# VH-VL binders against Cell division protein ZapC (zapC), part 1

No score or structure here was measured in a lab: all are predicted.

Target 1, 184 residues: Cell division protein ZapC (zapC), of Idiomarina loihiensis (q5qx64)
Amino acid sequence: MESESHWLWLFNTESGKLSVKLSDTDVFDTPYKPSQLVNIHFNEQMMDIEDATTFQIVSETLEAYPADKMPCAPQNAALNATAWCRFGRPQMPQSWHFQKSDISEWPLERRLCELNSGFDQGLFLILDTDDEFATCLLLSEGMQLSAIKSLRQYHVIKVTLNRLLPATVDLALSAQSNWGQQLA
Below, numbering starts at 1 at the first letter of every chain, in headers, positions and changes, except where a header shows other numbers; antibody chains aren't numbered by Kabat.
F, E and O are the ipSAE of ESMFold2-Fast, ESMFold2 and OpenDDE, as the mean of both directions, binder to target and target to binder. V2 is 0.75 times the mean of E and O plus 0.25 times the DockQ between their complexes.
Where letters were taken out, [cut] stands.
The coordinates of atoms that the task and the answers printed are left out; those that the model quotes come from them. Centres of patches stay.

## First folded at step 4 (VH-VL; framework fv_barzolvolimab)

Design s10 (from b6 with heavy chain T100R P101G)
Fold by ESMFold2-Fast, scan of step 4:
Structure s10 (fold): chain C 184 residues (1-184), chain A 122 residues (1-122), chain B 107 residues (1-107)
Amino acid sequence: as target 1 above (184 residues)
Amino acid sequence: QVQLVQSGAEVKKPGASVKLSCKASGYTFTEYYINWVRQAPGKGLEWIARIYPGSGSTYYNEKFKGRATLTADKSTSTAYMQLSSLRSEDTAVYFCARDRGAYWLKGYFDYWGQGTTVTVSS
Amino acid sequence: DIVMTQSPSSLSASVGDRVTITCKASQGISSYVAWYQQKPGKAPKALIYSASTLQSGVPDRFTGSGSGTDFTLTISSLQPEDFADYFCQQHNSYPLTFGGGTKVEIK
């Protein structure tokens, strides 16, 4: 793969989509609409060192999990996560869709979580926290929130920390880690 | 532009309490964590606790839980740490340092205060 | 708690030398390692985060590398202002923990 330092953000003002130009022949389209984004008034913009760092950290995080247990390709999730961290519009919390967790403190090293809407339980990547809230990117192929509302893969949502549930994939790997012991 | 300015040196007796301040400027105080780290002679750097000024939420290293108390005053952009039941081994330079909630930046201290020397002696 | 073991405790070097400092974590911490420089009587100064990302304003002669448990800070051509103490820190999990420090002294 080409160095992240040579990748370009592309925004087509007429088509309204944010993309990443990886090479002359390889363009990755994000699912994010203009209404979900800020600072997108450009045609081309170089990825900076912070963008490259976001991509590397997310890629490493997801690649550490067994491929058969992940609902997405790690690099696709990492590109979307990088796009959201760079251009995502700050969101209002939507905690009311989700059941409360009994976990009092979220371990810093646990970068995946699940949220339970009562209709579905989805796997998310945590993009950011501020001790009150978590910004979470949906890794699952979809998630039903209510009888009339569903999230699409890579949708970003903000919730209070007391909605975060341990990721099932982390619990399955807990024979080798302290996560299961912290919960037990 | 970003600055963290700490209070002056303190000399205390064993069993006393000390309250240190850290005044922030050059950024939005409520959007970043403030951490407290000490450096005792021969022991290196030791993380004490963090506070998120926006909510007042705190998290403590178990070693200091019950003795350290973190607070923040939004109106003056000032964070405080009170350390009680002081012992001779609490003699150290105490630093405040900021980090942010971004996933890969949490726990990384991009700006530090100049430090406050606390001496505990009989 | 994650223990960070830093080596060497001290080293002597001359201006223009290549200096390497290593840091080993007691368990896997991915790329969540930061490096700080501290001069006598001063606060630590941020150099590197996420193992290899240089802090804005830090000279490019400083490089960080490593992942998992083994990390290295390299100064490719030591300058007079680089004689200082250096500390690694893991920011993978709480409590945050630091290496014991490396003193880089004039030879």
Scores: ipSAE 0.579, ipTM 0.835, lowest interface PAE 2.3, mean pLDDT 89

Design s11 (from b6 with heavy chain T100R)
Fold by ESMFold2-Fast, scan of step 4:
Structure s11 (fold): chain C 184 residues (1-184), chain A 122 residues (1-122), chain B 107 residues (1-107)
Amino acid sequence: as target 1 above (184 residues)
Amino acid sequence: QVQLVQSGAEVKKPGASVKLSCKASGYTFTEYYINWVRQAPGKGLEWIARIYPGSGSTYYNEKFKGRATLTADKSTSTAYMQLSSLRSEDTAVYFCARDRPAYWLKGYFDYWGQGTTVTVSS
Amino acid sequence: DIVMTQSPSSLSASVGDRVTITCKASQGISSYVAWYQQKPGKAPKALIYSASTLQSGVPDRFTGSGSGTDFTLTISSLQPEDFADYFCQQHNSYPLTFGGGTKVEIK
């Protein structure tokens, strides 16, 4: 898959949310409203080469997983990830909603993780990590955090690294590869 | 405007330690990783370690764990690498390099310091 | 560790020539490959990231391609300032690893 170099950032006139114009007849709406974003003082702005590359590499990363094991279309997740990487406002940690793990260092090659609220276990795409925190985009259709709070699909949260759990889809792929015993 | 400026050449004896500096300017120092990479004569480029200046958190290549120590001073926007128990094979040019904050671009070095030559000889 | 194998280790070329350098990873690394140029006595300079995306300011005679395990850097019409060492690097996993380098020399 290749991204379109002429894609355009704009704001939906009815919802007020950030959108991407993909063609004259196709506009993708992100769930992100202006209050969640920074550097948005424009009416229209062309997607630059870094944005296009982010879209391409995230799309390729997600497309490597079996479609029937993913809760979202890779292209849709990649568009939302690209939007957040470009314009997302820095998040305050919300680690207290989630189960602790014993992981102090997260492997770079694992771009997906899960978080367990005790009510649900959701699948996330990791957008950014330092050695203290991870910024994570919800891929699951929704995730209950408490009796009164839920995350919507593509919601972005920040948590300490000791909340990250291995993604079930990564574990399944690892098990399949072990049985394959292929020589490259 | 992004620049990484490194300290001058060092000559050390085996067993000594050396501390190199890398002064950043033209960007927000606490929002990017600083990496250290060396290049020995007749050998390729070798990644040593990284630091996130905002928190001081570090991650080391296993080969250098216990000998390399990374620190950063936010007030001067300067990263440091100390390498101890120097051996002749540590003779190399040492570079600092910045990588981008996005997860899929970590480890891509868009800006490099000019390098510091470290010679370890008796 | 992921091993990056570059070929050739050196090549001689003339101004105007098409130059091709290859890089092979010991395991699949998707598009997580960068290319750097290094001139004698200087720091490496970023050329390409994500296998095929040019760093801002890099001339369009440089192109990168490939995915998975096999990657290529091409210079379509070599210029005098292009005589240098070139390195590939994977950033799929730590530790980060580099190819052995390719020296592009005047014929």
Scores: ipSAE 0.710, ipTM 0.869, lowest interface PAE 1.5, mean pLDDT 89

Design s12 (from b6 with heavy chain T100Y)
Fold by ESMFold2-Fast, scan of step 4:
Structure s12 (fold): chain C 184 residues (1-184), chain A 122 residues (1-122), chain B 107 residues (1-107)
Amino acid sequence: as target 1 above (184 residues)
Amino acid sequence: QVQLVQSGAEVKKPGASVKLSCKASGYTFTEYYINWVRQAPGKGLEWIARIYPGSGSTYYNEKFKGRATLTADKSTSTAYMQLSSLRSEDTAVYFCARDYPAYWLKGYFDYWGQGTTVTVSS
Amino acid sequence: DIVMTQSPSSLSASVGDRVTITCKASQGISSYVAWYQQKPGKAPKALIYSASTLQSGVPDRFTGSGSGTDFTLTISSLQPEDFADYFCQQHNSYPLTFGGGTKVEIK
């Protein structure tokens, strides 16, 4: 794969489509609609050092998990996470879709969580938290919220911290952690 | 230009309480965490607690729970740490430092205040 | 708590030398390591985050490397202004913890 230092953000100002140009022949399309993004005034812009760092850290985080246990390719999730961190519009909380958890404090080292809508339980990457809310990116291929609503893969949602559930994959990999002890 | 400016040196007796300030400028105060870290002579750097000024939410190192209290005043962009029941081992330089709500950058301190010396002596 | 063990505690070096400081975490912390420089009587200054990313404005003679438990800060050609204390810090989990520091002194 080509270096992040040569990657370009591409934005079609007419359609509002945001993409990443990885090489002359490889363009990655983000699923984010213009209404989900801040105002963008360029057609092309280089990824900066913060973008490259976000991509690397997210890729590393997801690559630490067995590939057969992840519902997404780490690189694709990392590109979408990087796009959201740079251009995503602040989200209104939608906690009412999700069951409350028993977790009183969310451990910093747990960058993945699950949310339970009662219809599905989806796997998410935590993008940020302000001690009251978490902004979460859906890693699962989709998630049903209700009879009439669903999230598509890589959709970003904001919830209160008391909606976060331990990721099943974390429990399998960290049997000796305080995380496993708190839950068991 | 991001700046964190801390209050002046304090001399206290054991059992007293001290309140330190950290005035932020050059960025949106409510969108970043403020952390407190101390450095005692002969000891390393020690993390005390953090506050998110936008919500007032706090999180404390267990060693300081019940003694440290963090607050923030949005109107003056100033964070405060009160430390009670002072002991001689609380003699240290106390720093405030900024970090990010992003999960993989949380706890990385890109800007620090100049420090406030607190001396606790009988 | 995650213990950060820094080595050496002090070293003497000359201008132009390559200096290497190591930091070992008591458990795996991925790339969640930062490095700070501190001069006498002053606050720490951010140098590196996410193990290898230079803070804006930091000279490129500073490099960070490592992942998991073993991390390294390298100064490729020591300058007069680089004589200082250096600290590693993990930000993988709370409580946040620092290495004991390395004093880089002039020979």
Scores: ipSAE 0.686, ipTM 0.861, lowest interface PAE 1.7, mean pLDDT 90

Design s13 (from b6 with heavy chain T100S)
Fold by ESMFold2-Fast, scan of step 4:
Structure s13 (fold): chain C 184 residues (1-184), chain A 122 residues (1-122), chain B 107 residues (1-107)
Amino acid sequence: as target 1 above (184 residues)
Amino acid sequence: QVQLVQSGAEVKKPGASVKLSCKASGYTFTEYYINWVRQAPGKGLEWIARIYPGSGSTYYNEKFKGRATLTADKSTSTAYMQLSSLRSEDTAVYFCARDSPAYWLKGYFDYWGQGTTVTVSS
Amino acid sequence: DIVMTQSPSSLSASVGDRVTITCKASQGISSYVAWYQQKPGKAPKALIYSASTLQSGVPDRFTGSGSGTDFTLTISSLQPEDFADYFCQQHNSYPLTFGGGTKVEIK
């Protein structure tokens, strides 16, 4: 594979969705269509150093988890996360679908969370957070929100911080850590 | 061009309070965090607290909780830190610094103010 | 709190030398390490984030490396403007913490 710094952003001519050209024979398709994106006035655009860094750090973060406990390949999730961080259109909060959390302090080192719709509990990667909201990317293969609404894998949603639940994978690996202590 | 410009030096007596300012320009003030960090003479850097100017939400290092108070004025793009009940060990240069809400960049300070010297002496 | 232990506290070097500064975290912090340069009487200046990514405008003689608990800042060929204090910082968890600093001074 070619270095992340030489990968190209482009649009798939058949699907119309954002893709990453990794090499002459390897193209990764994101699920993101132009209407979900901003700053996309290009035919091809090279990944910059910031894009490459986002990909590397997200990949490393997800690779720390056992593969059999994760619903997606780390590099696939990282490519989608990098695409959204670079081009994703700002989201309006949709907190009303989700159970409130009683957690008052979300630890910075916990970059995965779960959200509970009552129909399903999905695993998410946190892309950004201020002191009011979190922008979350769905890692699960899908998530039912209501009788008629579902999120597809890699869908991005914005919620208030009081909707974030500890990721089950983090609790299993770090029950005795600072995270476990803060919850107790 | 991003700039953070801080207020001038202060000399205070023990028990007094001080209020420092940090004026931002060259970016959207309400979309980035402002942090406060101090450096005592001959010592390292110590993180005090952060504020998100867009909401006014604050988060404090436990060591400074109850003594430090952060505020921000959106109309003037200025962040403030008040430190009360000053002691001699509060003598330091106080810096403001910007960081991003992006989860992988949070806590990384890409731009810093020039610093304000605070001297606490009897 | 995560403790960042920086070594050495000071070193003397000549222009053209290769300088290496080390930073050790008291627990695993992945790649969430930044490096700052501070010249006398000035504010710190951002050099590196995410252990190895150069801040825009920083010369390529500066290299960051490491992951987990052990991190290194290298200056491949020291220039006159590089005589300064250098600090590492973890940005993995709050409270944010810094190394004790390394003073790079002229021999």
Scores: ipSAE 0.696, ipTM 0.862, lowest interface PAE 1.6, mean pLDDT 90

Design s14 (from b6 with heavy chain K106R)
Fold by ESMFold2-Fast, scan of step 4:
Structure s14 (fold): chain C 184 residues (1-184), chain A 122 residues (1-122), chain B 107 residues (1-107)
Amino acid sequence: as target 1 above (184 residues)
Amino acid sequence: QVQLVQSGAEVKKPGASVKLSCKASGYTFTEYYINWVRQAPGKGLEWIARIYPGSGSTYYNEKFKGRATLTADKSTSTAYMQLSSLRSEDTAVYFCARDTPAYWLRGYFDYWGQGTTVTVSS
Amino acid sequence: DIVMTQSPSSLSASVGDRVTITCKASQGISSYVAWYQQKPGKAPKALIYSASTLQSGVPDRFTGSGSGTDFTLTISSLQPEDFADYFCQQHNSYPLTFGGGTKVEIK
């Protein structure tokens, strides 16, 4: 299936950013500069089985959400997520921008989260977790962190697990799936 | 070459405890989760718990919480599972299995130990 | 807990046959499904992850498909070494759960 697609990683000659050549006429630009990436000593590199698998599982995961509730197209987010999983530099935590949550452990099935800076609350795709940290990709069109700092869509940050908040879209889907409904 | 080598068969009486080992080689032990799964005779597979050897962090299936205890020894690249208060229905083959730290594949087991048979007889 | 229901429990087949095994999840799990092969007295062996990606070293006669709640494992041309038990597994959420297994026996 997907492993038969021969998409190529390359760099945009105008912007210098990482891109994916999907076909002769279709090139997807990521927002990621070489300085944010590792293992990029190539002019063109074929997407491998691991890349294709990451793209498919992320795309499938995001497609489970109603389109009108998502701030971005699933395929666009999935391409950016795949790019970061393959080439992204390890991030230093930036937890201090965000309010603490009372969550002690994060459920594996919750692959989206929100972070609250006090200025804005953004929707993120979780790219990776360990016992202490989560690496998160911004799905919202932007997010203000402070009076002088903002994140652009698809920016990747690392935070401690106690910053993660349940995504509103996950709560909405859970409520719609519960025919029994809890009594008031 | 990745290998998980488990300890030998155990025969226990009801109420006893058993401690099984799983020795890893061929990869960096502290960077991959180790899971424990059992299979009763003629039955399917049942997940017990997981440990991340690098930190010692554990997560248990509620059914086994309080009876199963997972540990790992980084110096010997060996994971352990202790199961206490044994009952006849704990008679099974117990497997350790590795899953990758890759978030999207967490819970998928790419390499398995050969299994340890535990027999609980009255 | 997510319940994984496999069918059939057993089937008889001849070398060269096309074999299809199905697995149904009690709730949507996207593509978080793996398949394992187990021979008598042996540990399970990884075959497929993320519903359709073949584990390295596994012959391409094995294919996985499906998403959401319905999944299939297909062996396009059964070989003598393929007579075994097969299990599906969800890894969408903890606790991890397995299907009941399908025994593929020689006819």
Scores: ipSAE 0.787, ipTM 0.890, lowest interface PAE 0.9, mean pLDDT 90

Design s15 (from b6 with heavy chain K106Y)
Fold by ESMFold2-Fast, scan of step 4:
Structure s15 (fold): chain C 184 residues (1-184), chain A 122 residues (1-122), chain B 107 residues (1-107)
Amino acid sequence: as target 1 above (184 residues)
Amino acid sequence: QVQLVQSGAEVKKPGASVKLSCKASGYTFTEYYINWVRQAPGKGLEWIARIYPGSGSTYYNEKFKGRATLTADKSTSTAYMQLSSLRSEDTAVYFCARDTPAYWLYGYFDYWGQGTTVTVSS
Amino acid sequence: DIVMTQSPSSLSASVGDRVTITCKASQGISSYVAWYQQKPGKAPKALIYSASTLQSGVPDRFTGSGSGTDFTLTISSLQPEDFADYFCQQHNSYPLTFGGGTKVEIK
């Protein structure tokens, strides 16, 4: 069932937000409104093999972290990540909200990062990178960016790579697996 | 139809350099990574380096840093690898391989060139 | 560097047999594993990515499984065209590394 699921992308009739129908009685709501998305000219659309693969690999990646150190359930974050990877509108960089880091190269195996706004430090899942930028999904329950702006959980932001900070959950895990040696 | 077509066999002396080519067709060359992987006779596969043709950005296995140089020519959709200071242990079949730009699938090679045999012998 | 240990190095099998190949990573790599098939004198061909997702066009007798450090490639009913070398590869971190290969040869 899992990898061959008949999960459907659809829009919640009450909220207007993108949702995933997992079964006749189980619908997962993403926080994403149509204005944040592209390629959404459908009433319902089946999750394809690429979507299923993204969900599975993100879910398993997050499950490697201790549950008590994560601000969200892995499957919930993975569904939201899959939704954004499939339909998310390209983001303009908002790097100016965040302090620069001293890290010149970001290791591929570090799929989580933190960003520091000066008001708050949030935990993010990296959804995508190129040579200049990272697209990051907020895992924390919220993050204050300024006196008048905050990000809600699962909101996506794009920043230059020199804003990424090592995730504290990776540093905690290094006590058992020496993972800290792999950070820049 | 995606294809990667590599240059012909090379025979070199120790200390020489070799430059191999990999011509891409059937997709947008500048939107996918090209990797280079070698296979010595009777041995496994060894990753050398990658290039993103759209930007020219490269990343090298430390073992080959300073000896391998990757370049790409957008006008001919051709990737190149130059390997210098050749030794007998560089005798191998060299493959180019396409890598998806999708972050969660980095390092997975969906299409491979046919390979170029390089023999280093005195 | 992550070391990928593949076993067995070779096996002999008959058409119709179930064939199992294993691959062990020296550290946890979640599901960042691919499998390739290589026939004599040819380039590797993609079979499986993300440990269990079949590459388009690959017969469903090929299945991949595993997570963390232990991974398996299974061919449920071996066909004549399946006699080849098979390689696992981790794509969790750079440098990318491959298993030593398994030769599947005719009995």
Scores: ipSAE 0.721, ipTM 0.876, lowest interface PAE 1.3, mean pLDDT 90

Design s16 (from b6 with heavy chain L105I)
Fold by ESMFold2-Fast, scan of step 4:
Structure s16 (fold): chain C 184 residues (1-184), chain A 122 residues (1-122), chain B 107 residues (1-107)
Amino acid sequence: as target 1 above (184 residues)
Amino acid sequence: QVQLVQSGAEVKKPGASVKLSCKASGYTFTEYYINWVRQAPGKGLEWIARIYPGSGSTYYNEKFKGRATLTADKSTSTAYMQLSSLRSEDTAVYFCARDTPAYWIKGYFDYWGQGTTVTVSS
Amino acid sequence: DIVMTQSPSSLSASVGDRVTITCKASQGISSYVAWYQQKPGKAPKALIYSASTLQSGVPDRFTGSGSGTDFTLTISSLQPEDFADYFCQQHNSYPLTFGGGTKVEIK
């Protein structure tokens, strides 16, 4: 394991949000308030092996995408994903905001998806799937859901699988790879 | 303590069907996948299919699609696999194994049943 | 399907030896590799997932490494209970696929 296994979970008393202490001088604030999380009863808690693994694999996955095609820094998204996987409160499905897709089975290797609210189309990281629902973390800087509701970056929602759309960044990379092979 | 306990050995003739069981305990059965994996004598492991007991939803390896059928009984925390049109090459030990909905470790089997030997012979 | 090529198919070792087993994927799978140990007549036992994360309760003499297409399982100081078959498995995409296995035998 890496040095990530020595990071600490804590609450920032000034911001009121869940944070990760990376070093004596480096503290990362998540956007997650106590009301969005399961009950937390600690001052500080060590990041465990599962947390460190989630951070590492998510960071690696996102770093494979060109930086100029991603709306967020990979490590920031990975820290927020790790925080939600460990402490996030179970979500009620909010599928009614989103257009249906025709996808019956979501490929495991596709870790990103898009959702279309009719007002906006946002890029999400998939955190969790069963065969009915997906839990998705917003990577885009924001997403309008309706005339009166918007998601902030890194907010987590739960939707039925038939709302997931292929991420355009995945389609672009696949097309470029196929085109490159044709030229070789 | 998480346990998966499988049914006893089966001897079948070519063309028959077999139905194997896998009884789960020590965790919430409806919140984890159950997978089926086989191992022919002296050979490696081959993934057959998975089921999510909470919904009954299944996903099959194309090699077994149409011959394998997965079901689950939530009231008894038991998963089943039926394999039809048995051939001699289906002789193997069949394992059930658990994995999680967490996307980053999905497909990794943290707990396994002890296995059920299926022998297909004339 | 992703083909997992494991080597060697068998090796002989003594207690205290450092044992290295390799696994190669036919295409890039990032860090989505697991390792299992199997003793004669028993079910596989989970050792490692996501290339390098040790399953709870597994001794720290087992280590996994690698990313992309090349992966390694290392046992730093072989113990009597470590003589077994070892399998790698990709968990990047369906269908899930396993390596052919490595038998670790006593010299």
Scores: ipSAE 0.677, ipTM 0.863, lowest interface PAE 1.8, mean pLDDT 89

Design s17 (from b6 with heavy chain L105F)
Fold by ESMFold2-Fast, scan of step 4:
Structure s17 (fold): chain C 184 residues (1-184), chain A 122 residues (1-122), chain B 107 residues (1-107)
Amino acid sequence: as target 1 above (184 residues)
Amino acid sequence: QVQLVQSGAEVKKPGASVKLSCKASGYTFTEYYINWVRQAPGKGLEWIARIYPGSGSTYYNEKFKGRATLTADKSTSTAYMQLSSLRSEDTAVYFCARDTPAYWFKGYFDYWGQGTTVTVSS
Amino acid sequence: DIVMTQSPSSLSASVGDRVTITCKASQGISSYVAWYQQKPGKAPKALIYSASTLQSGVPDRFTGSGSGTDFTLTISSLQPEDFADYFCQQHNSYPLTFGGGTKVEIK
């Protein structure tokens, strides 16, 4: 029987893969390398209540958007987000790649943002915020940061809050949701 | 045992609509996504759309949006695809295929129906 | 849309041969590639998903590898029942897309 309460984290020490075992025949592989992860000293480990809660919140958040406006499958993004929240190594800020935004305060209920590198503008899921920084997971299929540097889908970065731009999909929905009034 | 059984061959005129069925058995129908994929003669496989039978939630490939309509009948464990405004290039074998449980859209297909041949000719 | 390019389009082989089929994605898709086998007049059959995870009931002579944009299906010792068409598919993002297929035929 498949359910979130029976899912297992798997770490293969030979291949260096962090995965989620969904059933005896189904395994989801994360893209994260061992060097990006902490606390991976196990062969298998049950997903706990924090993991299940993170997966549920992210899945519900992304599923609420029109599917044709999302660059990724919501459940895949939710699994990768849950994996990063549990095992991701703390990131140093990389704000210098991104243009400053005009927004001074970010609404807590807005979990999607965009970042502009000058080369590309990518869509991100906000995993966590504090008073100064946001930890952001790339939902777009890729994002160019410079002539020689690019982020892969599901890559996690940390930036100052003044780099966050409203997601285009949220602005489109603001004709119905009043997001635009919060930016005025 | 898990089975997906599809309706029989259809011959339609240009401009008509066709409605294909896919009857599931051997598992809990409402807990798995059903996808529709076609294969035209001399061409590769092409993904059309998916439905989650438990809620009726759908997602369509933009190429088929507005022409394809997916539905599911929970009482008969049957998924349907209706394709409207048929053209000769819609001539293909149409497959239904099972994905994963509803909370998971993995996008790979572990069980397939046998296929339904749709021929569109004048 | 992500374009999946398979090579070769066809190959001829003998029983016992090692067969290699490649699949290239136009964009990075991490490890989210599935492989299917299709025999004439039949529906596709799942072989591998997530690049390297073998589907239950599939013989271990089938192996998948790769990440990012380049993926490989290998049949280590071809059997008579393995003569078929093979397709790769990305399952990373919408719309789901398939490779053009590789026909494996007898010499």
Scores: ipSAE 0.006, ipTM 0.472, lowest interface PAE 12.6, mean pLDDT 85

